VH-VL binders against Probable DNA replication complex GINS protein PSF1 (gins1). Designs and how they scored, part 11

Target 1, 191 residues: Probable DNA replication complex GINS protein PSF1 (gins1), of Dictyostelium discoideum (Social amoeba) (q54hr6)
Amino acid sequence: MFTKTAIELIKELRGTDSIPHYNDTSIKATIDEMIALYEDLIKTITEHKEQKKEPFYLQHAITFHNSINRDKRCILAYLNERLNRIKEYRWSSGQSLLPDQLKERLSQNEIQFFSEYDKILTEYNSKVGLDLTIDPQPPKELYIEVRVIKELGEVVLNSGCTVNLNLNTTHFLKRSDITNLVKNGSLEHII

## First folded at step 6 (VH-VL; framework fv_namilumab)

Design m90 (from e1 with light chain S93D)
Fold by ESMFold2-Fast, scan of step 6:
Formats: structure tokens, C-alpha cells, sequence
Structure m90 (fold): chain C 191 residues (1-191), chain A 123 residues (1-123), chain B 107 residues (1-107)
């Protein structure tokens, strides 16, 4: 029940290649839910101070902790997925400009993130001596989220990019670059 | 099942105003930009402008600035385009179109179109 | 404004033919180009977006290529339902602009 609003955030992103409008109402509702749950816990503890059944208090504290952590993870997953989509858009577009149609859908923090990410890419290319006008567009391929379950260290992908696949780290990579690593059990597909 | 259903044909005299409606079905109306594109008989497509139903924000092509107004009613998922001070060269089929998008391809595209509304301006 | 020029304005072809339609932008638009098909008396329909991405439900005989200023739409093995007018459209900058159209006619 308490995670219903948070689950709706994740459902918005599944099965679509859009970057939908930033769902500040559902995020706020989830946070309000967590605050209300916390206040209910404090009230219950205060009213039942030194009660005869000590395990009652412990069970409620554990349930509350688990509920808060679930809601927090859902919000972070939603926000992180949006940032990953923004990064992919920048890679695919090859442009530093955010069109109005996308900008109106992003939060202020997401707009700032795009600017910072763009700056990092531009500075890196400048230092390496790359010419963006002759660089090929990133390939139009499916990307998947994977977790590293066997330490691989520094790996060079078919794209020529180097990625550090350290144990228990999570990455959003082209399926074609990592098919063999998923098959041999080195990487685990997430959701 | 996404559909855009437009109002019926209009015949107007020069100097009059016309208001075309576009009702959206099968998706979250406020989540997508709605664009308007016109096509004069036997001619190509011409962009008129857009409205973002979530905010009510609009942008119009310079050619139509001052004569076109785009609005929406979120309670009935309907967008409107009103064109005033009509001239005979405004005779065209007016389309509403939803702007879809894909972060994987950095694409913005008209994925669904209304059936079109014929506006005829004659004396 | 960015001007979009299509060539040819019309082309005559037979069922089974391979047809190519060109679109040129007055300035570089990266891959921000879409292709639409308009059958007589109907609204346009999206075929290709972002220069080369095939819209779901569109037959694989349609393909798009190009970047920068020069773009091509290709129809492999033309079918009877493909006789229509085709338009390119840029979304790199506003106002959005369309090419003049290419009418594909039965030979």
C-alpha cells in the first residue's frame, strides 16, 4: 500500500522510449507518505512507551525502516533512469542544445545535469583532440542495465570506449557490446 | 488506441475567424506537445505552431503571429487553433498532430495525426 | 528558417521497383530529419524518424539514410499501396519545415 505511489513512477518509464514530464506530484506524494509513516511511528512509540509487549515496538520499527527504504529506492531508480535517458539523448543527438520540447519536461536539476554532462563531454573531446564534425553518430542500438558479478576491470568495447567493470557496479551499456559477458555470467541483466 | 479527432469543415468569408478543435483519445493528453500543420489544396505541408497542454505554453510560426491563437481544455483532452482575419490564401486542410519522442534516437516526430479540417475562405 | 528541398518533385515507377527520394537541408541538421507518407485524401503518416529509425508498424522495405544536409528515403520492391506523396521534415530548429514533397506515381 505505502509504495503504490512510488511504483507508479517506475511504471511511467517502462515500455517507453520517451522522457516523460518530470513527475513532481508523485515524487512529493511519495515523500509525504514517508513523512506520514515516520510521524505515525513516533506517535505509536510515544503512546506505547514502556508497554508490556516489547516485541511490538521492534516489529513496527523494522516494518517502518523497510517501507522507507523501498520508497527511497523507487524514487532513486526513477531519478537515475531519467538521468540515464538524458545522457543517452545527449550521445544520440551529438548536440549541446536542449530543444524546448525536451527542456519543458525536465526538472531544473535535470537541466543543470544536462549542461554539466555536455560540458564534460566537450572538455574531454577537446583534450583528446577529437573533431566532433567528423565523429560518427553513436549507433542506434538497444541499451540495457547490467550489474557486474565477476570482477572484469578495464574492458575495451567494440565502440573503442573503455569501461571499468568493477564488482557490484551497475552500467547502462549497448546489448551488442556485452552479449558474451552476460552469457558467460560476468554481467547480470537488471530487471 | 491513440486517436486525434478534429471538428468538421468550415466555410468562412474573408475577415472572419475560424476555430478548429482536436480531441485526443488513448493517451495522457498533457504529456505530449500538440502541433498544427496546414496544407493548401495541391500544395505541401506548412507548420503553424504548437501548444504544450501541460502548461498551456505556445509557439507560433512568424507568418501567423498575431492571427493565430492555440488553447486547450485539459478536462476534455481537446486542443484548439483559432485563426483570425482570414484571407483566401488561408484556404487549407488544417491538421493537429501529436509530437512523439525517443531518447534512444534523439527523435521528435509526428506519430499521430488528426483526420484534418478543411477551411475554405471565399467571398 | 531552415529550407528543405526534395528531389524529384514526382517520379513514375512500377510495382517491384526500387525508388529513392532525396532531401537537402539549407544548413546542417545532424540527423534531425523525419519522413512522412501521405496517401491521397488522407493525413500524413510517420515512416522514418531521426534520419534512419523505422517507425513501428512500417514495412521494412522503407529505409532512410543521411546526415548533415543530404538525406535519402529508399523504398525497396515498391508495392501498390506505396503510391503516395512523401515529405521530409526537419526538427533541428523552429519553425519546423517540410520539403516540397515527392509524388510517387504509377508508370
Amino acid sequence: as target 1 above (191 residues)
Amino acid sequence: QVQLVQSGAEVKKPGASVKVSCKAFGYTFTGYYMHWVRQAPGQGLEWVGWIYPNSGGTKYAQKFQGRVTMTRDTSISTAYMELSRLRSDDTAVYYCARLGDSYRSSGFYFDYWGQGTMVTVSS
Amino acid sequence: DIQMTQSPSSVSASVGDRVTIACRASQSISNYLNWYQQRPGKAPQLLIYAASSLQSGVPSRFSGSGSGTDFTLTINSLQPEDFATYYCQQYYDTPYTFGGGTKLEIK
Scores: ipSAE 0.579, ipTM 0.785, lowest interface PAE 1.2, mean pLDDT 85

Design m93 (from e1 with light chain T94N)
Fold by ESMFold2-Fast, scan of step 6:
Structure m93 (fold): chain C 191 residues (1-191), chain A 123 residues (1-123), chain B 107 residues (1-107)
Amino acid sequence: as target 1 above (191 residues)
Amino acid sequence: QVQLVQSGAEVKKPGASVKVSCKAFGYTFTGYYMHWVRQAPGQGLEWVGWIYPNSGGTKYAQKFQGRVTMTRDTSISTAYMELSRLRSDDTAVYYCARLGDSYRSSGFYFDYWGQGTMVTVSS
Amino acid sequence: DIQMTQSPSSVSASVGDRVTIACRASQSISNYLNWYQQRPGKAPQLLIYAASSLQSGVPSRFSGSGSGTDFTLTINSLQPEDFATYYCQQYYSNPYTFGGGTKLEIK
């Protein structure tokens, strides 16, 4: 049936959270099908215009037109979803360089798109003095590095965790668990 | 649950070939690249190559080019690695590993590994 | 090929110690570096990806830092279960390459 290869393009994207290898084979097959359907549509219209009326002219024309539109929608959806994933990757990575694994999956046009999108994003961030690709989420639990200045031995924290706070040892602990120990001079915050 | 289950240990003579299998469970087999990594006894990890199960496309490390062949059977969610013209220095544990990646995470990493297949080449 | 060099090759430390493992790439790899833990007789397990991102389910005592050529894995307060060999791995350029490994022995 017509549109089978086009449907497989969309199915491939729905089956993964990655950016899969550019499916040039299925895209070309779908385009070839669209061209053949278009030629059949033109032939149908031409014969009708020449008063060579065929039974079911409208049904044939509608069928070809609908099939072409299904193929077109599938290709555009596939290409647009890939570009959206490439944009998301740039936002997530914060990097201008692509690893080989990703480069090998992208078409030349997609590599160019990434480069142009990266350039726009970095120029915009430069002008506003911000890096918009940095996660803006505030830390929910802040941990700090501390050194023990006064021997405390085994201490049970508010979290229920037990730690050995021996003189001159270094620990990475929740700020909320040790605020009082830093304030009273028993622990030193390492900056 | 995601799991990769490999075939059992093999003992081969120099010049023979070996074919190791890796069966995938708990995820869409065609949605992830499958890599192969080997480790000689007491040594570090060495990348061999990958296969993309959806297309059957492959890429091999140059060192193994011409001796390694990676294939898959999507009907049983199984990947294969065949290494030919074996030498004693091919003695190693061979791992299959799924390449975890997401356009949202920006990383390419081996998130699930098979248990490993010991291939011994001697005599 | 990009060569990955780890130091030290082995280290012995006590429970509660802070341990640092270094990894150096022969050329710049941006932040395209992963860290794996391998216990004797077992397959490796992912700890950190993209140099500093902690994998889901991995204890917060593990952290990674660095960019370009120099990278560090830190374990802030060693636990007995941390006895293992640790490997860095670059994924910037093919072929993927691993460091030689650092064997951590807990006293």
Scores: ipSAE 0.574, ipTM 0.798, lowest interface PAE 1.3, mean pLDDT 85

Design m95 (from e1 with light chain Y96W)
Fold by ESMFold2-Fast, scan of step 6:
Structure m95 (fold): chain C 191 residues (1-191), chain A 123 residues (1-123), chain B 107 residues (1-107)
Amino acid sequence: as target 1 above (191 residues)
Amino acid sequence: QVQLVQSGAEVKKPGASVKVSCKAFGYTFTGYYMHWVRQAPGQGLEWVGWIYPNSGGTKYAQKFQGRVTMTRDTSISTAYMELSRLRSDDTAVYYCARLGDSYRSSGFYFDYWGQGTMVTVSS
Amino acid sequence: DIQMTQSPSSVSASVGDRVTIACRASQSISNYLNWYQQRPGKAPQLLIYAASSLQSGVPSRFSGSGSGTDFTLTINSLQPEDFATYYCQQYYSTPWTFGGGTKLEIK
């Protein structure tokens, strides 16, 4: 069950407003699983060529390849979500200072990322003549996946964005922009 | 519902050691830091240290270095604080507190507290 | 260590009054400040975190403001249950430190 550890990384981030402790153990375990999968793939290819022809050899090879790619995508999703939370933390604090408790939770690369992101924001604000991070209220908008069950065509959302809501198409939109369309049955929430 | 339940009051002689327990209910024990804060009678709050139950990692206030030890038992969701070589000025209510946090507001805060354990040090 | 100083040490007020409590850090702590309320014989309870964020379940008459070194807790229209001791706490740097407390007493 090679995808078990990778799924744990994603589960840690759901339903929480925390930046949890960097999960070195699960990341390492997932990478070790990917290495084991790769070695198994090489072994099955070698055995197929030299000795036995298994009925499902190609299907097994494809399954191994797909499993490795899923593990890789899970690690990237986990790391990208953590970086997004670190960026939002910078916006929320409006400051370059990291508290000791947060430093304890971040990887060395994440600490460096924070410093670089802070530098970019500071330089941009200096050139524009504004500080966009001072006393910001973080957006509390939830994005949800919806399917169009009544054709609406082009609609302008409250945010000013225009979307083509064609019958049976799926969209990932802010809940606040589409609350009325879900309530009146034009869109259905996909859980 | 989240709850932290501490052990009962202790009376100790100077030079003795005391070990206070804090049992967690209603959440994943290993997912949150546990801090210890004390309060001498009629005085303010004083931070003692923290333990991260997942790893067993600890950090103590310099004032208590060498006298305090924090441990945990993940099988029973319980954190412990042991204070050795007790002095009369260690007389205080000792609280355990869970560290909550939010990246959306830059917050780290004690969202749930134990009821407190009175430790009295007298001859 | 970062020293936290609260003023006043005590204040007398009547139900319906607006009360402000000040907290000063010895060095800049950004917005890394919390406010707690403690009633006699009970554990402290979180009111405000990150200087200005209201904890869920806490009445809207409580508000926090400030950044850097100077912070304020405001109680708009005191209620009988608000007579307690209030503490500020910084979490920017280890060791975490608390203010000396402000006791709110009924006139």
Scores: ipSAE 0.605, ipTM 0.816, lowest interface PAE 1.2, mean pLDDT 84

Design m96 (from e1 with light chain S28D T94K)
Fold by ESMFold2-Fast, scan of step 6:
Structure m96 (fold): chain C 191 residues (1-191), chain A 123 residues (1-123), chain B 107 residues (1-107)
Amino acid sequence: as target 1 above (191 residues)
Amino acid sequence: QVQLVQSGAEVKKPGASVKVSCKAFGYTFTGYYMHWVRQAPGQGLEWVGWIYPNSGGTKYAQKFQGRVTMTRDTSISTAYMELSRLRSDDTAVYYCARLGDSYRSSGFYFDYWGQGTMVTVSS
Amino acid sequence: DIQMTQSPSSVSASVGDRVTIACRASQDISNYLNWYQQRPGKAPQLLIYAASSLQSGVPSRFSGSGSGTDFTLTINSLQPEDFATYYCQQYYSKPYTFGGGTKLEIK
């Protein structure tokens, strides 16, 4: 059930360009089930602490631990993807104010995140003498060839894929996954 | 094939109520906000309000607060707008419209519209 | 409420002409502006969103520009099917408001 609930959160974001209404109900349900699984694990450990089947119990505990960690990563991926969409929205809007329609879809924490991200971006643009959000064109979901200019090592992309970005290597990556890395000078677009 | 199909024309007397329906086809009904917009004959467009079918939450333009009620039935993918205490100046075509959006372009827009329901208020 | 003012209220043009329609907001709405086309007896249809983004399926002869308070819709090389009424709409703040409309008529 828990695994299914976590998958449903991720599925809600896939295949759409929307920032859907914050799914507090599903997040709460998932957390409640994680707590129940944790309590069951503790009970199992307590009941088997002095048993001769210790190797079996340890493997059982490891399996539960891995399941909880996997599902926790799914929830964090959901939340992180929402924050990434909020960042993209700020870049495409070019403005510090949220329209009412979007504000009504965000959690209080996400509204605070937008404010903080906007402040950082606005301060940076002011110091550089540029407004990098003047052109509101959305990032294209195309693949482009890039060269690594600054060693980044192992990087996890928004898609959940892990890639090794070692100095002077070339990669063919989804533009939306690497927009920030190109803009900060870590990657160079090969025309 | 996204389509919004509205109920037929209505003729009402001043003081009556009217309830217009909008049935959604070709998409996940609960995934999109549904807005209502009206247009008096030969005049411009006026926003009435919205309903979010997933939760049933609503927001109305202040001008209509207390006279308009928006509801939905998720089992038949249908949204409703009821306007009470009708006046002659409520005579208009009433449209339902789906709110599309994109975080990539910071857009919120009415991408699909119903065909419109003519509501005539006359004695 | 944010007031949206369109100018002109009507314009006469010939096929092949370049037509511009202006829309002014009573306060800064960033780029939170859409443009719709309405043909007689039909529901409105989205043309441009977020001030300058062309909706999928809309001919490239339509373009939008502007930010803040002043916006323009441009139709390059007007076609017969373009004779319709055009509306701007702000979605920055509720209540969402539309311009008064610009009727595009054959000369």
Scores: ipSAE 0.560, ipTM 0.779, lowest interface PAE 1.4, mean pLDDT 84

